# Designs tried in a protein design chat: miniprotein binders against q56419. Part 280

Target 1, 326 residues: q56419
Amino acid sequence: MEGRTLEEVQEEVFKRHGVLVPKKELEDLAKALEEAGLLLTEKVEARLKEEEEKLKRERPMRLAGLSYPEGEREARAFLEAFRASYPGEGEEARVLLMPHLEPSRVPEVYGAALAALEKTPPPERIYLVGVAHRPLKEKAAALPVPFQTPFGPALPDLPALQALDALLPFELFNTPLAFREEHSLELPLFFLKGRFPEARVLPLLVARRSPELGEALKVVLRDFPGLLVLAVDLSHVGPRFGDTPLTRTLAEEARRRDLGFLERLAEGEPEAALAFLGANPTRIDGVEVVASLLPLLRERKGKVLAHRLDLEAPTLSAVGAGTLVL
Short names: E, the ipSAE of ESMFold2; O, the ipSAE of OpenDDE; V2, 0.75 times the mean of E and O plus 0.25 times the DockQ between their complexes.

## First folded at step 19 (miniprotein)

Design gg2 (at its last look DockQ between E and O 0.84; V2 from the best seeds 0.00; counts 0 for: pae E 6.7 > 1.5)
Fold by ESMFold2, look of step 19:
Structure gg2 (fold): chain B 326 residues (1-326), chain A 119 residues (1-119)
Amino acid sequence: as target 1 above (326 residues)
Amino acid sequence: DPEEVLEKAEEAIERAEEALERGDYETAIEEALKALELLLQAYAETKDPELLEKALEAAQLAIEAARRAGSPELIAEALYALAKVYARLAELRPEEFERYWEEAIKLYDEARRIAREHG
């Protein structure tokens, strides 16, 4: 008996409905529900194993028709519209920080990323580092398969991924299912693949800070040069995230935290950026990625191109997004 | 199950040794690297330092087979495998982190140099 005894259930049924259900009938029902639950668990486990096996071959689009167009021609027009949402000029990026928030919510922030990519020589490969929204078996993970996009498959850089795995104290290819619906890779990848159709990709997720990842990437980037992309969002504030409803004070705090974080990164001071956030009271989700990649961010100076704290009026909440070039 | 993984690793080592004895060097390397991956998986779950010692032996077996095969590509692959074991040793013995990390980088550098020279 866990939680409630059958006698307690029987009492509640009688109290609310005036019917005394014999204890044996409740016992039979509980057993049937337990058996059904076990069968559903076995079915779910088989389904997940099947999905995991499929993900060892490719990662299909999950957000086509929802967050971006499925068709290639429409997808190209979509990119053009987003670039037009940012009237400014970009700058060449050796490291790019861009969001993974729903693109329609922050069009000029994605537009700023496109402007930076226009100034960036096409890389041979892109190190795309997102934030794991599902648990990983280790601090970080990769999935060494093609990721489908409307612009064709984004092919993995297998030699670079194997080299990275060789330098980590844990198995890099550890949680394929975490990639199945991971928008922090899929949404930025749409924009990156659209601008650099020939680049290979290292699709990486961080769940918890890993200094080992940063040290290993420093070595791998030396031998496999490419564009480093931090695909991260900024503040998360309001009731959807466990706060009181958004106020001007909370929104101003979130903006100050977002911009202070980005500006310190732009000065080449990632440790100072993390220290500025302290306990991270506005829940910037980029902190674990930045903390992992310190060796790659130190002394790289650059510029914040765009920022928005996007309001979710129905939930009285907000999420911040930014574009930074280093 | 770590015990099942270890049993598979021991079976792969045996197959690698048998392949080496009969001159099937590609199979020997394949099985030795398979054993190494299984040993590292069991290590990750148990943190048993003896598993890393066995992993070193598997990596050395792969290097020996690759040398006899005379293939630069296979030698580079075996060196990457040994570098991975040293990266794990750096985690296991943090008081000696610099020593083990430098060994991992040396092996990685050599593997990378060979791969570049031979495409």
Scores: ipSAE 0.128, ipTM 0.654, lowest interface PAE 6.7, mean pLDDT 89
Fold by OpenDDE base, look of step 19:
Structure gg2 (fold): chain B 326 residues (1-326), chain A 119 residues (1-119)
Amino acid sequence: as target 1 above (326 residues)
Amino acid sequence: DPEEVLEKAEEAIERAEEALERGDYETAIEEALKALELLLQAYAETKDPELLEKALEAAQLAIEAARRAGSPELIAEALYALAKVYARLAELRPEEFERYWEEAIKLYDEARRIAREHG
């Protein structure tokens, strides 16, 4: 009925079909639709509650058999193939920026991340900071449960998560349903768990910039050292994102923004990286994550290992991906 | 319902105080922390400052009970709980952010010290 009165609906039906439907029948239909809508809502709510209760125990794989192999043997072969797609050598990472885009789109960028991980001593824990593509109740959230992978469960670091929760001005353990289908954690975690099977994980999502998160993590990292991973994509341009179809000019601007952002991060100037983007006209995905982690990125020098702007041909859109070590 | 949560938290605080008076420190801490978690959860939903002030009371009660118990583990737990309250107070009172944040870090550092020494 989208803002129409029952009388307007009755008049429209009469004009279109020459039938005067009694107002009572329209009221009964509206009521039945409302009741059906309520029943649907209750069913959805019950299902969401069940899913939330499951997420108290574990986060199951959602992209196994789609984005990566479900079987461990095949998953290991997948890792090796991705590593082989990057011809370079990596560098030791204290901070790793890597993509969360569909791996098949940017294999060499994930390969560069694997190359960096080869040069990185096995961390006791991994702080995995992804992008919330769904709303969070707070600016950031964590899910303190095992994340399933083909290499076994990635176990949470509960002591470090507790320490972080103690220092945040908001409830860290919020919006568990946001983690259910969040690929920004699942895809990077595949590669991380495959390389560091014994590392504990702190799965974190950022929806909005939280300076408090960076300050709290700086304190926590003192007592709970580990690898910091920023699982972020770069520019999002083209019709899927509200632009015209990808042109040479638009692609050059996206690359300029991506590389200019990564290079300033590599120089240890994260504030300059954010300032360089301004209003972020090419929609770099990782802005809110970087803005939240400024205290951890300052004065850390590193290297850009890979970058790609990948064309999604069916939509004439493109997404930027990069690998940076600090 | 915030009022129902406050009532439940107040009942838990009362039970914690009664347990403290009888020297049942474990129960006192458990009930005080229960009250704190209820209040912090409700605060997360409503951002009502009154809930956070009551949470401070519950956290202080937990620390007092833990200190009387003389358990390093319980003291560390109670200090973490109090740190959470001060961290949230820092957000609620931005004009006093540094004071509350510094206190939260101090409490955290003390809890971590205890945990390292006894863990």
Scores: ipSAE 0.657, ipTM 0.865, lowest interface PAE 0.7, mean pLDDT 90
ESMFold2 (binder alone), look of step 19: mean pLDDT 79; pTM 0.723

Design gg3 (at its last look DockQ between E and O 0.91; V2 from the best seeds 0.00; counts 0 for: pae E 1.9 > 1.5)
Fold by OpenDDE base, look of step 19:
Structure gg3 (fold): chain B 326 residues (1-326), chain A 119 residues (1-119)
Amino acid sequence: as target 1 above (326 residues)
Amino acid sequence: LEKAEEAIERAEEALERGDYETAIEEALKALELLLQAYAETKDPELLEKALEAAQLAIEAARRAGSPELIARALYALAKVYARLAELARRLGDEELFRRYWEEAIKLYDEARRIAREHG
């Protein structure tokens, strides 16, 4: 019925079926549908409110038993297997860029992240900056509650979160429901908590570039030092993302953009990395995160440890993933 | 806005009667309401009222002599200056942006100093 009058609907039914439905019956049906829609909306709103109230206490695991093991013993074995999938050695990280893609798709990339974490002294806190795959009320958000993991809860650094909120031109603690199913935090956090069980966490999401976030974090990091983690994927190409099926040419372009982006970040030139992407035709996921964290990435030199463009065969699409240390 | 104004009135009344805890709570409540409204409307007048609410919270905290409450009130005021800085930047006034941002950092630094000394 979108945009049609009841009279137009009546006429269409008459033309199609030769039956004149009384206007009153159509009105009653429209009213019943409206009432049912309202009831559904109220039920959805009540459920969302309940979920929001739960998120005031903790963020439960959503991907346990799916993307990673729920049990601690099995989870530790999982970490070891992922570390084993990367044959190299890591480097100490002050900034770690790592994927948030399904771990089974890019095990060696997560393995490279674990290798870097092996060379990193245990931080007091981890600034975990993910990508918001759902809309946020503001450009960025945080959830100041424990995040459940197989290794126990990742506890928030409330003093550091409060300090960050004080320096942002928007409320940091917005859109708690966006965190409920956000895998860009949950998947990296599994690996981070497994390696650094005592580290507090600042779980941050970026929906849109916020230069203010980078400037505020630069001040906060002075007083609250820690590991900065960018949990971002790289290129997204193929039919799932609006392209033709993956071809050699498309894969080469995706790899070129991924590596060109990471290499410029490794040289300490984040603005050059963004400029290199231009309109971002291969849809590098981490652009808004990097654009928000420019003050923290400038002049930091590092190394690309791993890269993979992983094919999703059922959709003939591919996603890029990388591990970079700075 | 009306709720924020009512909260400011309650905060002022509480301050006058020496109920500093209530004064801070109501002033901070007013501030949060004003900042929320500002997020939606981007009306600069709401930031002026937010400054008033934050100053009221600081005054109540100082009279209470609570370092923790003073630090909270300073953070609240820093929030307002951060928004003023962003507003100035959006308007293309880089000098005003710098001044407001420097004030936000100053307030933050003072709050952090207090927190380190008493935490």
Scores: ipSAE 0.770, ipTM 0.911, lowest interface PAE 0.6, mean pLDDT 91
Fold by ESMFold2, look of step 19:
Structure gg3 (fold): chain B 326 residues (1-326), chain A 119 residues (1-119)
Amino acid sequence: as target 1 above (326 residues)
Amino acid sequence: LEKAEEAIERAEEALERGDYETAIEEALKALELLLQAYAETKDPELLEKALEAAQLAIEAARRAGSPELIARALYALAKVYARLAELARRLGDEELFRRYWEEAIKLYDEARRIAREHG
């Protein structure tokens, strides 16, 4: 009985069961329960500490065999099938916006990203900017370790990461555990590593908009040129996201918001893209990343290659995904 | 804070001994502790102490004559100026923000120059 004194518990036991339990026995029981709870907490904390220490050395695959194949041969075939899902041609990308939604849900959107990469000279490094799905201690974070893929490890660009850390008003390397299950990096990285096996990676997460991140990245990209990838999804609508069940009207609004956002980004007008969304009623999760990276997106024109608002019939919900090259 | 002051004392003692590598490592340790405390409290006095620790790291690194240690110390000082710039912006002083941000970039640029020349 939470929030009660031992005397109140003693009286309640007597009223219910006709047994007067001495106060000392109740105190002993309460202490034993507290100790048991502390032991469980200690076990969880010890396991999290172990995982955190491992993540300071490498980030293992979490979605192999679930979202993409475990074996390298099968992974290459998977990559080719996704390219084939998009019949169009890509364009060279200096900045690529691509999804992090489950690949099988939006195959042509990932295929469009592959088409863009096909036209893109292999970069020395990739700035991979995802969306933190777990809290970060700061507005943004990085994990400066190899990320495992079926195509081999994606090695970190340590000099560029250290340079970035030096120009931020917070510790960049701040929340290793947030990377453990972060699909917004792992899913795009599969495709990027498959096409650019020699590129190093800066694996970055944004939790809250950070203008400082964009300002710092502008300086770092000047000295460490590479491909900037915004690994973001678009609208999230329906009950799974705290909304009413999906209707035709809500789906049409989500699609309109998605495309309007992407098209304004393609015009080199990221502030206008954010203003178009207003309070973000369809919950486009790319907003915090775009708001952080304004200096890198301004006046950079490009093209929307693909979009899908993908229906989750069992949940009466939908998620938007798109491919944009700048 | 106490641990940071202990590290500063060890850095100063190492500097007096001519053990410049130990001096810079202890000064950078103090800097890290001070920046952690600043992140928690947002106390401006902690940034002033961090600046002092960074200056000690710079002095130790220059006396060591190691390009790698000098570049590390310059990055460390840039980190302090980036936080000073953010503090100035939060306080509404846009001119001081610009000045501190320019200092952070200058220190970064110098560290990059050294790294390119010496690895």
Scores: ipSAE 0.626, ipTM 0.872, lowest interface PAE 1.9, mean pLDDT 90
ESMFold2 (binder alone), look of step 19: mean pLDDT 80; pTM 0.742

Design gg4 (at its last look DockQ between E and O 0.04; V2 from the best seeds 0.00; counts 0 for: pae E 11.0 > 1.5, pTM O .793 < .8, other shape alone 3.64 > 2.5, placed apart)
Fold by ESMFold2, look of step 19:
Structure gg4 (fold): chain B 326 residues (1-326), chain A 119 residues (1-119)
Amino acid sequence: as target 1 above (326 residues)
Amino acid sequence: DPEEVLEKAEEAIERAEEALERGDYETAIEEALKALELLLQAYAETKDPELLEKALEAAQLAIEAARRAGSPDLILRALYALAKVLARLSELLPEEARRFWEEAIKLYDEARRIAREHG
């Protein structure tokens, strides 16, 4: 296929056809489109294979220069600014719920997470549980490689990850490409690695609720104690998410649902928190993660430190974010 | 500049949506593909995720307009133009591009079926 691009093949076929295309030329166009699609698929698959091989060694930063600074000095100043945006004091966390929404949209919510981390003894490892935005082959997945950050690589806790994989009835490490662009891990990790530079990480994604994951994690956490982080967003309302344009009434309902959910989690009642949402009419992002982790959340009491429903005026939509310590 | 490109793309999307609503499928296809090209170029330069979301919307508009056109000639013209833009999308967003390529192939099969019925 050297010497011909997709455009060249398509131009050649199109020039053979006039304004009204005879049956023969339709068949030639179909062949060209199929060949162009196959050629494009071959080149895409080769690139994806290269990316997958990279991901078996490390997970590079994808959002440096976009969501946070690439340089270490600037990144530390960035963390300080976010902490300053939350004037309150944190509390020690054994479990931390924090967002994965673009940090500039909810600075005080990330600041609250930093305040909680200030009160938290440095853990040996962090169980970072995000939300898969790309399909997984199983209900959940992990990527047992270093994740690059401006503060250096966040190293995987391989013994804990291997113990987790051994306890699950499905393959945990079989969807590396899902991690390629997964911001629900990268954004919280920036803040966690910046505060706990020596902690190892278990980078986990949930696509669909898995009771098996929660039971396995309960066992693994007993043998490999650490900080559990639920990296989830809350309500998603408005036309971008399939609703009517955001009204004050819908925004108030989204806030009420967010806070009611967080407050029930803070009471140690995760089943009640899920039941409160019912059909989840405001599409709280964290339900699949919470539903997976019930054994780890039951009877853990704590406090909601911050919440914001961030409005997207151009799309007439909003996304909720919160910080909860347990 | 990127802001000027985005403004032009948004205007093209609006014109495509208006044309689609009134049944002017040729105009709808042309404007949607124009918007898609502008948005993909701007995304390549800026990596702004909002440009990406609009680019996907433009691609969906182009495919929908071509499907609703119902004319084999217009569908094939749209497919040729769409294939050029989808090649660019494949370089930037391979997973999304695969979906649109599959839809393009289905649309071609529909155009062939329609041509058999009328010709």
Scores: ipSAE 0.000, ipTM 0.254, lowest interface PAE 11.0, mean pLDDT 84
Fold by OpenDDE base, look of step 19:
Structure gg4 (fold): chain B 326 residues (1-326), chain A 119 residues (1-119)
Amino acid sequence: as target 1 above (326 residues)
Amino acid sequence: DPEEVLEKAEEAIERAEEALERGDYETAIEEALKALELLLQAYAETKDPELLEKALEAAQLAIEAARRAGSPDLILRALYALAKVLARLSELLPEEARRFWEEAIKLYDEARRIAREHG
């Protein structure tokens, strides 16, 4: 109660309303709140500690049976259906930008990513860079444990992760709990593991732009070559994100921002892509990831394979998704 | 306009319910908390007890989402939301407050039970 004593609350109620709330009811509430706070704090701390200890061994699936099938056979059929949703052919990727949005919302965009992966030689390792939707202790983090998938565990590349940690001015292995429910890694990893079952993975999260991460990764990639994957969404517009309901004008602006961003990335001009967004009024999700990876995106030419602005009808909101190969 | 705020809060509750049905518990809690903030803000201006009743409804949605998720973090967020509502109930007349207090205590006990079952 914002630092007020029960007596002060009782006195305020009495002063305002002329009624004395029984001190016992206030005490029972305060005790309930305090017990809630304390018991909740102790139990939550104990549970969080247990979850953190589990994350030292592996990251379990959280979205299996929800966003994708849990069983391997069904998961393979899921991949095939998503690939079929994109009628085009892919291109070989050295860098892949793909969404992390709920797959059912943008199947053809994931299908385009799969099409690109079909043209990509199996990498030894995948640098999977997602967006931290939870706070991190540092600008970026990694979780050096197996990530469970329907296709078996995605195993970490420990030597490459250690090399990256050694080049960063901060501890890379921070905030393990941020990975527990992070879908920006889990969803793209499903598709990546399904296509490249033998690839090692570096699961990375970016909370804030880290130029140091891009420079460090550029060095690490020389000794530890692999596929770089940016798992990012694009514009977030409508009431869920603080705008008015989606209009033609708002949708056109979101598409303009998304495509203008992707096209400049496809031209090998990531700084121009960021500058084009300015204050990012349509809230492109991947800005901090791209800003962190500038050294790896410069002068790389590529192609936009797919884009969709997907309407969430119940909220009259929309999220942009795209697939870009470099 | 209090009516506009109420409408926005109702829309947020509806979004929270839909998110809950979809199993998007994080969105359900976020929208429920948004509704709560709107309702508590409107209450601060109007002092209408019906807004606190709706705020309790939003808190219930947050607790239910947390229950289904079994996530300790979501349970904490839901309980924090409930605590905000309870803090405002102290501003009501005892007769009006008593009903809300009894409901809030029930919700709190349920949230505690959920926290115990998942923790």
Scores: ipSAE 0.006, ipTM 0.220, lowest interface PAE 10.1, mean pLDDT 84
ESMFold2 (binder alone), look of step 19: mean pLDDT 76; pTM 0.710

Design io1 (at its last look DockQ between E and O 0.91; V2 from the best seeds 0.87)
Fold by ESMFold2, look of step 19:
Structure io1 (fold): chain B 326 residues (1-326), chain A 108 residues (1-108)
Amino acid sequence: as target 1 above (326 residues)
Amino acid sequence: GDLIERLEELAEEVIRYLKEHGEEELAREIEEQIKDIIEALKSGDTESAIEIFTELAETIARLLHRLGAPEELMQKVSWLIYDVARRLGMSPRQIYDLSKRFSRAISR
């Protein structure tokens, strides 16, 4: 027991309830609880090993019926509705920054991404770079398997992934379980696969900034050309993220940081975008991805198509999302 | 060793598919090249083993693509080739170039 001996527990039970529980019975109970915990741990570990082995073959949909429709017909109608939520025209993207926030929260931001994809020639492959929400064994990881979607499987570009792995100072294929629930890949992929059904995918996660990843990707993209997608959210403000409740002042600061960050990226100045954030007081989610990919973002000018800071009323918090083409 | 096991697994997958599609002579050529790689390794001539393997890997990619090999076989072969390349001690540049060659072979 935490902070107590068996004798102290015995005395407290007797004092409160008038029952003297023999020390041996307390010892037997403690042993049984330890054994039960050990058995639960073994069962959980066996389940995790099974899930890990499945993830080495394919990554199933986790958000179908929750964030997007499971059926292909309904999924295509869903894409059309999201495109309609953005009344503007897109521009061709060599690099696309788009959110991974729940799509229904920021429909015009996803709509802007679809508008950009309409203007983008179908790529042979998509470099989809998300944000790891579970720990990785390294700074970055990939899962080189088909990702299921309502539009069919998004197949991995194995030669490109293997070329990337060869150039990195760490094993790229390192944490399959981190992909199990990773919405930062699944949600953008739904939109990308719906628009580019023949493109293969490099599904990548960044946990911590890796200059090595950016340098390696610059080399790989030269020989394996494709669309680079940064699947990132922006400011995270409010009590859910360690702030006071959302106020107009905090929301204005979050919007200013989001837009200033995106605008500097749009000028081809990713270092200036990072410097603008300073200590990152509004916790922009894209920082580690942008910091990793500097060689791919320098000198690429473009345009911010959409932005929203979306309110989470139950938590008095907000999350920013944007669409940027370079 | 483990390298030889991977080479034999690669050979089995490729040869089975070639024979199923009436490519008996090509299957024999692949088998001979695998044996040549193993002999070079046993004699300590890693340089020759890498050279033979590099040409063989590209040839395998091209043949399987031409014959319309199913996606699951292409993925398995791609992984076996990558695994063998690493176990052969090929440099990062050599593995990168091999992956590039494989990619080009399956895009034609």
Scores: ipSAE 0.829, ipTM 0.938, lowest interface PAE 0.7, mean pLDDT 92
Fold by OpenDDE base, look of step 19:
Structure io1 (fold): chain B 326 residues (1-326), chain A 108 residues (1-108)
Amino acid sequence: as target 1 above (326 residues)
Amino acid sequence: GDLIERLEELAEEVIRYLKEHGEEELAREIEEQIKDIIEALKSGDTESAIEIFTELAETIARLLHRLGAPEELMQKVSWLIYDVARRLGMSPRQIYDLSKRFSRAISR
């Protein structure tokens, strides 16, 4: 009934079926549909509220058995295989930029991240900053609960999270439902928890650039030292993202943007990295995260360990992924 | 009313754990400190309340950590402390410092 009057519906039914449905019956049906819709909405709301209440206690795995193995033994073999997919050696990371794309699409990029983690002393805590693919009430959010993994729960660092909240001009603990299905945290966390089982985690999401977050984190990191992880993808090009099918020219542009971005970050010039992207025509995913964390990225030199532009053949689209250590 | 209730909840959780582990004297000390905070609040001396609470929170953190309190209890206590701190009207700096002290108290 998209924009049609009851009279128009009545006329259509009459034309199609030769039956004149009384207006009252149509009104009753419309009311019943509206009531059913309302009931459905109430049920959905009640379910969402229940899910939100559950998220006050823990964040369950959503991608176990899909993106990574659910069982610990199989999960360890998974980590080893991914590490083996990267033939190089890593470097010690104080800041790690890694993907959150489906691991099977870019195994060597995750392998590079694992290689870096092998050279990294076990941190007391991990600041895991992902991309919010759902709206947040604030520019950034945290979920201060255990995240389930095949290696056991990733436990939050509550004092550090509370300290961060205290320094922010907004409530950090907002929009718990945004974390429910957020892959940008879950996938990287698998690798991080597997490598550093005893590390506490600060699971953070960025929806919009927040300079305040970077400044607050700079203070917090001084008193609560740890590994900073940016879980971000790079270019998103092709029909899924509003472009023409992937061509050599489009792929070259995506790679140029990705590598140019990463290289400038590796030089300790995050502002230059952002400026290089301009309007971000290839839709680098991590822009808002990097823009939020400028104070933590400045003057830190590092190395690009891996990059891939991965083709999704069914959609002729591609997503960039990279691993950078600082 | 809500502040006092949260303080009492904090006290109950901590005291219960201490008693269950044979630390009756420590439980009494915590109870006395909670009473002192409540009295300070009733008298309008919020500054004294914040000071006593800050020291108590650190003490609780150290005690529970030393006794090997389960993670669930540590998390619950951490949130209760944080909630009380906010309700006391502690400044961002005071809350930050409290969190820092708590973290140090539970560090191995």
Scores: ipSAE 0.894, ipTM 0.960, lowest interface PAE 0.4, mean pLDDT 92
ESMFold2 (binder alone), look of step 19: mean pLDDT 84; pTM 0.829

